# Designs tried in a protein design chat: VHH binders against Integrator complex subunit 15 (IntS15). Part 38

Target 1, 373 residues: Integrator complex subunit 15 (IntS15), of Drosophila melanogaster (Fruit fly) (q9vpf9)
Amino acid sequence: MSMSIDSNKLLLRKGDMKLDNYPTCAVEALTRLETLIASRNKQNMVMQIISEFIFLERTPKDGDVRKSQALPISQMNLFQEFQLIIALIEYFSRPGRDATRNAIFLSLFGSHLTPQRSKLLSRLISTAVSGSVAPLLSSAGTWMQQVGCKTPLSLEVAQNIVSDFISYSRKTPEQLKQLPMVGPHFAANFMVAVADLYLNEQRSPTLNPPPDALLDTITEWMMENPTLCQASQQPLVLPAGAIAMPFTTPLAGLLRWVVLAPLVSNRSAYSNLHLSLLRALQQLVSSGESTALPSQDLMQIVKSLQSYCARLAESKTDPQADAAYQKCMERFAQAVQIALSSNCITNQIQLLCLLESLPPHKLMKIVIEAHKK
Short names: E, the ipSAE of ESMFold2; O, the ipSAE of ESMFold2 at other seeds; V2, 0.75 times the mean of E and O plus 0.25 times the DockQ between their complexes.

## First folded at step 16 (VHH)

Design n2 (from k4 with Q1E Q3K Q5V A14P A40T E44Q E46D F47L A60G A74T; framework vhh_7sr4_2; at its last look DockQ between E and O 0.69; V2 from the best seeds 0.55)
Fold by ESMFold2 at other seeds, look of step 16:
Structure n2 (fold): chain B 373 residues (1-373), chain A 121 residues (1-121)
Amino acid sequence: as target 1 above (373 residues)
Amino acid sequence: EVKLVESGGGLVQPGGSLRLSCAASGRTFSSYWMGWYRQTPGKQRDLVALIYSGGSTYYGDSVKGRFTISRDNTKNTVYLQMNSLKPEDTAVYYCAATPGYLFYSEHFDYWGQGTQVTVSS
C-alpha cells in the first residue's frame, strides 16, 4: 500500500490519548477518512477509526465469548457529544464533493449503529433542519434512501423531527416549512417515513391521525412543490461502483392518509392533500420499480377499510349508508382510476379482486369494470 | 468471523420455483448487508439480489420481478425465492455478506461455498 494502515491508526490513537484534543481528533479522523473511503477493501478499517476516534468507543473486552448484540461501548460525555455535533455540522456544511460527503455520512450512520450514535444522528439532523444546512440534509436524504425510509432508524429520525418541530412547538418553524426547498431529497424521504407513522394499522392497532400541524405542513409541501414526490429522479451521488438503493415514493403512504382520514377526521387539509396526490399520480412516470405504485401498498388500505366495515357490522351499520366509508371509497376510487390509467400499479389483477371484496361503491365499481379487461 | 451455509439448490424444470436458504453465524448479523450472487461457467459472478437488515432490497435486472430476497434476523437466515425459472438461471448461487456501509456488485467480505441450481427439462 502507498499508506500504512498501522501508521494512520497509530497517529489517530496518539490524538485520542490526548483527551484535551477532542474534538480535534474527530475532525482529523474525518479528514483522513476521505482518503480511505474511496477504497472498497478498507471499509473495516474506516469503521474502526470512526469507532475509536470519532465516537470514542471501546470494544467489549471478552470478544471470544461475545454475546448477541455485543456492540462497542460509548465513552463520550455530554459535552463531547455537543462538541461532535458542532464539528459534524461544520464538516457537512461544506458544499461539493457530494460522493465523498455521502460516503462519510453513510460510514458514520449506515451500519453498526449503537444507541449513542442513533441519538447523535437524530440531534444532528434536527440541528441541520433548524439551520437549513443544505449539504448535510442532502447527505441525510441519501442516507435515508440507502438504509431504507421505513427502517427503525429512519423512523426514529422522523419521530424526533415531529417531536422537535411539531409536537412541542406552538407554531411550525419556518425552517421546517422551507425543507422541500433546502433539502428536497431529505424532505421526500422524511415524508415516506412520517407517512408510515400515522393512519397505518401495521404500526398501531388504531388509526392514529397525524398531528394537525404536521398534516398542514405536509399538505403545504405537496401543494407548493408538485414534483417533490419525485425528488430522487436525479441519480444518487455515491463513489464509483457503489450500488444505489431504489427510490421510495411517499405517494402510497400519503394516499393512505387521505383515503382513511374520513374514518377519523373532517379536516379540509385532507381534501387539499388528496387533490395534490391526484395531480402527482397523473404526472407519475411508470419507469423504474421504485417509482411504481406497488399494489401491495394499496392493498393495505383495503385491509384497513375491511377492518372498519367489520366494526360497522358489529354495530349493525350498513357500510353503504355510512358517510365516512363512502367518502373513503370515493377518494380511493379516484386515485385507483388515475393510477391504473397511468400504468402506475403492478399486479393490478390481484388488487382489483381485493377491491371487489369491499362493500360496493358506485365509482369504484365503474373503475373495477373499466380495468378488469 | 462470519460463516455462511447455503441450501435449497437442485434441478428444476423451466417455469418452476426454488427457494434458497443461507444460514449465517455471527453476532452482528442484523447489521450486515446480505446478498445472493450467481456464477455460470466462464463468466464473472453476477449480483442477483441484496437486502439490508431493515428490509430494503435491490435486484439485478435479469431477475427483477421473478426473484425475491428476504431475511429473518431472528433465525439469522437469508432467503432467495426464485420463480418462473429459465435455463439461463442455471448457475452456482452464492450467499454473501458485508459489515460495510456501502455495497458493490463485485465485492463482499464473506461468501458461502455455493449451491448449484440447474434449470432444464
Scores: ipSAE 0.472, ipTM 0.784, lowest interface PAE 1.7, mean pLDDT 83
Fold by ESMFold2, look of step 16:
Structure n2 (fold): chain B 373 residues (1-373), chain A 121 residues (1-121)
Amino acid sequence: as target 1 above (373 residues)
Amino acid sequence: EVKLVESGGGLVQPGGSLRLSCAASGRTFSSYWMGWYRQTPGKQRDLVALIYSGGSTYYGDSVKGRFTISRDNTKNTVYLQMNSLKPEDTAVYYCAATPGYLFYSEHFDYWGQGTQVTVSS
């Protein structure tokens, strides 16, 4: 059960924290929260302290916000935002218990995220990437798993990292290239998010490929870091009894890239990425993991291929003669073969049925028939 | 403050389906984590499903693959689609909500009054 509002207001008035001394009051709040953060029944009090003393927010009043159920309103100026980012980098760099650090990060960014907090989060994470701040990136990885890698919050962070670090006219910074070594869990979760942004008909009516520099960076990550997809499967470090949200690996989203890429691109990097994905998938089979490649994501790839074949039929083109379709199916069949052999897919029969609905492909037919028995 | 009202419970045969609804009122529904719990007589409440305001989900082991939680923030409603129902799914189902950032199977801030689901041959 929650504490009364009276107790929360009395705690805030004890003189422990003063708003007129920013960013010192935010630093003091963070320190005090360490004793409260894991308590199951004090989360409302923690969030109120964070809102008032860290983010300098006020409760909306009449006419402040048009829509009902209004979120708190930031009163922070640009200088205070900069000061907060520096203070958070310093705080999350301190030695300490990982569960506490992760809980603090979640209390800041895992609930009640205003537009101003989202902007600060993105700037904070980009700064941590540039500074190779491993403990902060570890907490950001935990955060991304808990809120979900494909949710609007995580996609916004992923888009901002792409915007901050990926340029067609400049070399990709070394700090981004080293992200898998510095923050492997965050790098894996970032790949889940960014894979969802491109070559994805659920997000866009057209198959938009990733920027070339992003593709090259992710391909290099996968080639140089063969256990990166396993980093997303590590148990979260959270306070005792807390529920860990399910992990997601980047395998399905990146597989969609390499399978669908022949429809829109001839870049050779996709061939290298495909090889790396097959190796990563085989590694998961060897470890005994049974749910790392969700069948629902594979069925999404089938639907995109069905749409492409429907367009070929409109133009009187035989899919069996279409080089792009044949290359898509070759890559898809290789991955499906490994996934089916591992029994990693729930509802395998539905997937096989959808695969049979596609125009026949020699290798895919062999794969399907091998698993009917 | 949030008020929760469940509906959609009833009697169903094994293998059947039901869809539960939870109507919510309050200032911050779209910012809350929502969940479904169930309780059989003489037992503790069990977490059935949890959904984040942005849409990510968690399921208890006994219902994974059979139940689906969803939410519609424009209607302030959370749903639990229950398929392939078994006699052991018989329970009172409670809608729950929390503004929190850490989630525990036994603690939510707001609870509905519950709706009965009975699965019987």
Scores: ipSAE 0.543, ipTM 0.820, lowest interface PAE 1.3, mean pLDDT 83
ESMFold2 (binder alone), look of step 16: mean pLDDT 80; pTM 0.816

Design n3 (from k4 with G35S; framework vhh_nb_b201; at its last look DockQ between E and O 0.74; V2 from the best seeds 0.00; counts 0 for: pae E 3.8 > 2)
Fold by ESMFold2, look of step 16:
Parts: structure tokens; C-alpha cells; sequence
Structure n3 (fold): chain B 373 residues (1-373), chain A 121 residues (1-121)
């Protein structure tokens, strides 16, 4: 028992020392990482320094292999989380050394994300949006591309921004409106993520439209920033030898919004968004981008329209007389026409067969006939 | 710390399909980057596909559109679905893992023993 009492006192004093020295130890760790980062042979040391001194985490002490596969446990209190956010904002506000800054951001948030790290990341990014911290938002854009814009981690960040700046604000803040100018790569990746959250039957059994203020914000972004969909195409700045993950444009997801919107909404903003998307699609196609509208994404739109038509059949409603369906098909045909005329769709024959399965629409029929054999 | 074991290789005709599996045991956690590599006789090992624990994927140009990497974190298993196979895909396929935050095609911490895939004409 005597050794147990002394061991508990030692651990408590170490915990108190961390509290007294925090966030100083995190700031010093960030400085040390600058000399270690990008080394292919030092990644394990970088991760250990981050875990112990930045996120204040411990490793479980059980020898069980299943238990040792568990993520580290955060010992950080709420005040220390706030202190770390301030320290990271200050660190990432420094311009220059993009490859180092991006590598450090990825070392903090690109792997080993506990729930506590994910929560802190969301708070950090929302703070950077509020403060228009361009270098941090540039690193967050790189991060979102590297981990994937549609992964749970990226969706959590996107949902937090919607919550902070749309759901709990009476008026869309100027900082969110300016996001495409301050952090265009992050804004484009944010659009990929939020487009996946709404009007998407793969995410929800119901076609849930985006909040009106979010729709208006995205529409204004697209109208005022005509090259925004191309922002993700710029090469990432990463350490030599590191591989950039492929980019994704927001075009396919936003097209799903405007095509399916007549089923659930009559807001005129969708007409403005649709026009902006057609212009962006034409620009991406003319620049040689062959994956702007993957056929797989277009087939999911077809599936949603098929489900709607099945419901019309149950109520004995003729799709040719249904104004919502006709509007969906008009918008869809216009986008498909642009994509097909450039031969930029993989599995084109499969898509055309699925389009033929939908109730007839005059423009879509013309588009299909022009591209079959 | 981590042991990797591939399975699912074999002989198939050109145009056919195979699904490879890689089971991880030992000290593994869900944040690992998982990858497939291959090595044909007399050639250097080459990158095939990569998956982050959250699902983002990256492919070599030679297999893009034909191969699909996926993972099941509950089973600590990574899969490689190989479709439209060509004789040029004949190789020993290796599974690899790294806890790192950046991907470098020449550096992974853990490697499996490999499984043979042979595609006949």
C-alpha cells in the first residue's frame, strides 16, 4: 500500500505541473516540431510529442492487445482546451512556410483523432473563420482534402460552421460571407461537405433541404466568386515526397441540390444557384477536368427521381403533369447536356440507360438521343 | 508491433476479378493509413492504393477506376477489390500500414508477407 500512495501523489503532482505549465509546453512542442516535421523517419516521435505535450493524452497501461488498440485518453480540462485554441490561432496566424505549416496542421489533426481532438478542431476552425485567419484556413483546406471532404471528421467541421454561423445567428455574419475571399480552398471544400449533408438520400431517408440562410450564402458565394469551384484544383503545398490526396469539387453535390430542390422547395435562390453551377461546370469542362460530374453521383440523382415517381404512381399522379418533376428534369437535362457534350462522364452508357428509365422529358430525350451511338 | 496477413490471391483470367484481404493483429488502432503495394518478378515494389481510417482513398494511375480499396475498422481488415484484371497486374501484393500523418510512398512502418495474384491471358 505504501508504494501505491506515493505513486498516486507523484501522478497528481505531474498533473498539476502540466496545468501550471500549460499552454507553454504546447507552444514549445510546436517549435520543436518545426525541426522534426517532414522527416520520414521522425513521424512516430512527432506523434508522441503531440499526444503528450499538446493534447495532454495518456496511453492505457493494460497489456491487452484489444485495449492497446484503443485511442489515447485526453486529460485536458476545459480551460486548457481554450488555452490551446488561443495558442494554435497565434501559431497559425504567422504567414509563410506553407509546407511546414500544413505538415504541422496535418500532424495535429490528420490522424489519431480522438473525440476531444475533433471537438477542438471544430472550435479552432470556427474561430479562424470568425477572425478571418487566412493562413490557418489555408491549412484547414489542405487538411480537408487530405482526410476527405465527406468523411465524418470533415462533416463534423462543416456542421459546426453551419451551427455557429447559420443556425444560431439571426443574420449571416460578414466573416462567413467573406470566406471565399479569405480561404477559397477551404470554402470550396466546405461546400463539398455541406452539399453532402442536405438533399441527399444516402445520408437521410428524407430529402432535407439546407437552411435558407445557408442556401442564400452558398448561392451568393457562387455568383460572386466564379472560379471558386476551381480553388481545390491548385496543387497542395506539402513537404517534398509527400503525396497529395485527390481533390473534389462541390459541383456534383450542389447540382443534386438544384435538381432535387423542386421536390421540397420553391425558393427562387435555387434558380440562381443552378445558373451559377452551369457556368462553373462549363468552365471546369473547358479546362480539361474529366471528373467534374462523376456518373456515379448523377446516377444517385436518378435514383431519387425514381423514388419520387414511384410515390407519384401511388397517388395516381402523372409525372408529365407534375410541375416539380418537370422542373427537376429541365435542370438535370441542362447539366447532363454540358457534361456529355465534353465526353467527361465515366460509364456514360450506364447513365444513359438509367436516364431512359425515368418518365419522359422533352429536353432530356433530345440530350439522350444526341449521345446514344 | 503490428502483424499484417494478406489473403485472397490466386489465378484468374484477364478481365476477371479478385478481392484481397489484409488482417491486422497486434498493436493497431483505427487511425492507421493502410495501403496495398505490388511487386512483379524482377521489378521494384510499386504503390497500388491507400486508404485513410476515415475513408479517403488514393490510387496509382495504372489501377484507377479498376481497383477499389476499403476497410472495416471493427475487424481491423483492409480490402482490395480488383476488377478488369490485366496480365500486367500479375504480382505479389503486399499490405502496409503507418501511423504517420503524411503519406510517403516509400515509407511504411509495417508490412505483410504478400499474396500472389496471377492474371492469365
Amino acid sequence: as target 1 above (373 residues)
Amino acid sequence: QVQLQESGGGLVQAGGSLRLSCAASGRTFSSYWMSWYRQAPGKEREFVALIYSGGSTYYADSVKGRFTISRDNAKNTVYLQMNSLKPEDTAVYYCAATPGYLFYSEHFDYWGQGTQVTVSS
Scores: ipSAE 0.228, ipTM 0.665, lowest interface PAE 3.8, mean pLDDT 82
Fold by ESMFold2 at other seeds, look of step 16:
Structure n3 (fold): chain B 373 residues (1-373), chain A 121 residues (1-121)
Amino acid sequence: as target 1 above (373 residues)
Amino acid sequence: QVQLQESGGGLVQAGGSLRLSCAASGRTFSSYWMSWYRQAPGKEREFVALIYSGGSTYYADSVKGRFTISRDNAKNTVYLQMNSLKPEDTAVYYCAATPGYLFYSEHFDYWGQGTQVTVSS
């Protein structure tokens, strides 16, 4: 090429390109991005191409707003949004390198996310679930780990999946039921996110259980896919030199569901989920050192139980006579015993001290004594 | 174009604490990946901590559990809270930023001038 830097910048504008037919310019932009993504110093140019030719955005005019607070202005209509979703599905379905697909997905949705791009991302992922589009779901799983499974962006995607496939469905679609087989890393990361939305007093002052259909779906996933939690631990495929963000296992959040569930529900699905979680913990213990259960997640369970016991005290009810509390502690003790025996909990001394603050339970007392040296 | 300025360095006894600040100027700070690096005399620049534009954090093993990175997007500032300091933490600490979609440990678009941290024992 003999084109100058100024000539390349002119080609980034939609009005200067003869190929302005949407979605053709987005497809051409995706192809151009593959060469630019290989260069670590072209991230600004990649962002400009994505904004102008894929999302059809323009920068605010200099007199309209202060530049430090300016967001791109979307000019995409609903039909173009649909065309882009289809084009992205087709693009990610092509044979290709995982590192390239993951880098492109992250460049589209990993930063500079406007509300319009967030909405499109949710629709894209829901479409990929409905179509069982494994390569796209693999990239979405990588994306969710890189941005963080419990961040607002990931929680928004998780909530939209619940809305699309659980809340507005009379029965769970088969494509959602098959998600662990089609996109196991995405399914695992979705479980981390959705587990954070329910039975979690850090998100709501009330212990709100998951919808029944969601609980049933997650329980079936765990029962039928015994290696699913290990999918979140597999190395990410990213361009050379890129740093993978740490994974998060769904085990801690789902354990919170099964431990706290007796306070709000009698559904038998929680017993099946609990058994599956214990089996998954045992498999991780056999794999050697891993911080699969962060102690701060387990301490949240303790705090919720403390709050419940405070309410029992106000009602003059003995926690040791409360069947729900005893069931919570039985499940908690079983999981803690497995986790402590493998040293897969960080900061376990502080956890043991907090466990001692709860009203006594026979199995939990044995577990504490066995590990308090 | 982003300008980065570190502050908060100084001399501290082993076991003590310091809080570094990095003020950013320019375009939207909230979309940037922000990082701290350090360089001791005669050594290569070493990664310390990263905060993703979405808020997730990542730490070098040598500082995990002792250092905390955080950001205040309203003030365009990133912080490094350094607790339980050791003599081996003595270095010039640099703030770095990229508006990128991936974190590369050896490539950032913008760097600060650095602030000295000295830990005696």
Scores: ipSAE 0.159, ipTM 0.621, lowest interface PAE 3.7, mean pLDDT 83
ESMFold2 (binder alone), look of step 16: mean pLDDT 84; pTM 0.855

Design n4 (from k4 with F103V; framework vhh_nb_b201; at its last look DockQ between E and O 0.55; V2 from the best seeds 0.55)
Fold by ESMFold2 at other seeds, look of step 17:
Structure n4 (fold): chain B 373 residues (1-373), chain A 121 residues (1-121)
Amino acid sequence: as target 1 above (373 residues)
Amino acid sequence: QVQLQESGGGLVQAGGSLRLSCAASGRTFSSYWMGWYRQAPGKEREFVALIYSGGSTYYADSVKGRFTISRDNAKNTVYLQMNSLKPEDTAVYYCAATPGYLVYSEHFDYWGQGTQVTVSS
């Protein structure tokens, strides 16, 4: 199939020009694009057809386009957006090859997105969570890995799930509780994203804890689904020759939560989460993964503890007498001990030196000395 | 239209280090996949490293642990830090960019002119 993008656009437009039925033309376009979706040299053509027939976008004609790449202008009304969401749910639910389904999802949402597409993506994923639509959630999990779980788009999706299912729900819905069973790869990548949003001084000047219901949900996920972090390690199903981006486990981000939590919270759920993380870390090392806890992520935890100790010094409080600091260090030492004993940390000498810079803690000193010499 | 300009190539002794830069034109640099490729004399072009707009990286096995790709979106520049260089790293190094939804090792929309790296025994 050697047709130019303009020829394919014309064919699709002619085939649908006599129909007065959106979203049928969008589903027909997706079906016709399946033969082109994995073509290495047709990606711009595919994206232009998607823009015109699926998202009903036009190229900008305003003067601001002259000196930059301008985003297409959406012409969808709210009813058409709802129709498209339903049509996409149905499309992704039909039988088909996983590689094709994943490539189509990436063609819709895996490149530079308009604000309107970003909002539609978030509504689509929330709808799929509510409906337990496993094939769509599987494609969304692949999407998060390929674009990166911590990118603004992934964080926006994660924030919208928290809003829809935690903030505006008096009781956590069963569909969210069951997400690890329905879409385990998506659930793991969602945990990476939300772990980045809370208790993270790179994102906020204060250590803002997660909402209580979110913490409880993630803690229950980890307790009830011991292999959930392994879901992020499964090979992606993509078209032949496509590069699968590296997976990210939620372990490092969730460890930051449990280590830093005593500075801002007394909730016992963090103790349960900590235990689940230690078990997950130990199980991942048995599978041979040597970089489950990148040293850079652990150094971020050290920096937050250093900042807390600086504030203690300003109030003339001895960190070694501070109960919160001692609890942070106990949890941190336990995790570091398991990771060092299992060789799961890159550049561990640099980490050990940085850990020595913190005010002393009994268990951490033992851990450092056991691996320093 | 995106234009790519490599710099920083040169001659270095085995075991040494070198840092390549690739300056990109355009306000959408932050949304592009960026990569480095190399071509030794008489050999096919080979993948070296890839960086997503969000910062995720991927490396060829032959350079893992020795090379680091990074980007500075404010300067529209991608870097390749090459440590522990070996004579087999001798090649012309190209940077590449694509705005696509999938990345294939040979299918980038934009390519630089290349910069020579020579590693002496």
Scores: ipSAE 0.538, ipTM 0.763, lowest interface PAE 1.0, mean pLDDT 83
Fold by ESMFold2, look of step 16:
Structure n4 (fold): chain B 373 residues (1-373), chain A 121 residues (1-121)
Amino acid sequence: as target 1 above (373 residues)
Amino acid sequence: QVQLQESGGGLVQAGGSLRLSCAASGRTFSSYWMGWYRQAPGKEREFVALIYSGGSTYYADSVKGRFTISRDNAKNTVYLQMNSLKPEDTAVYYCAATPGYLVYSEHFDYWGQGTQVTVSS
């Protein structure tokens, strides 16, 4: 059925909104959305308003549509994209309810993303980091948890932050160093994402270490912000009745970095990061039944070590004599000991059996025997 | 307009396993939240599992550890792997989809016709 919003008066109103008032029409749309955003039944209307008045997207018409369910086509020029970024920074900087801001952010970037929206999202978040825009970064943290920290969208955002502040920066800007204080939930989720990008054979056949400056930044974050890993215990603020997706701790991915690092790097920062991770694991005892290190993540570490040992065998090198392997196993054993003693993992018997499949290591053998009964 | 069709239901003994499939129409499948719900005779429809377009998942407490939701965006298909089945899992299982930015229990835009799962003891 045709909507009444398409009457002559509404069509003229729509034209005036687009032609005469950008970015003002986007700001007015955001204000209108605040009354609609928490309604279960109005999500399609909200997404339509966002598409037409915020992102200036053209809906394919009859005769223009060859793919039936094609996404809208953006009509924004580069200047309008810049204006929108500024308008969004200003909007999210307003005092307001967290549930409303989080829902608005999700309505903009939580579904039906076009390539243009994804590019704008990355620019927006980088701008918010540079400006220390705490309310926006809080909403971005909620967004990253809802869509998943390891999804392509979240990884793209994380990659762009690394590019903007690490790879093509003369030195790490103070605003990035302060991120855990300004936006702790986003910082934690960013750590989950970047941990997945590096030293991860599920993402690349090669164990690619993180850039040195990124490693140093993450290490400083962990050392200076002891509560950062407690983000899983903070309630997620969404409109009433909305399903909150579970938090993913950065501990597992960062543990993979420090355990596998001796295979590719001698940077001393990994030792400092390892100590910080061990302390964080000990802190999880305060929520005794929570799982902090899923056994699947630990199995991934074992798989990478098995692959390395297979390559040593091809080169006729004994893993017992390989200094890198011994260092990996030392770090792994220390973390496993604390995690088992703190009840931070599930399926302990499966994990212990899998660890026995690795070439023997003195400390790990002691850990396995202490926890097998 | 998207259409959802479940398959893979049937009769299975307690402790057994079953894999449900949900075929979806439309090119925007990869942008949708997908879920499984179930309705036992005489009871209200209840949430089972949810998967985001990028792969993150959420489960009802009653099925955690036993059921796994997954998706294959290339095939426009969502799966529910059900292990360690109990007689209490007997129900019609429905696939659901929403293009929304927030997911609320029992507010999905598109529903399948359902597939019967019966677990005998």
Scores: ipSAE 0.601, ipTM 0.821, lowest interface PAE 0.8, mean pLDDT 84
ESMFold2 (binder alone), look of step 16: mean pLDDT 84; pTM 0.858
ESMFold2 at other seeds, look of step 16: ipSAE 0.535; ipTM 0.773
ESMFold2, look of step 17: ipSAE 0.555; ipTM 0.789
ESMFold2 (binder alone), look of step 17: mean pLDDT 83; pTM 0.856

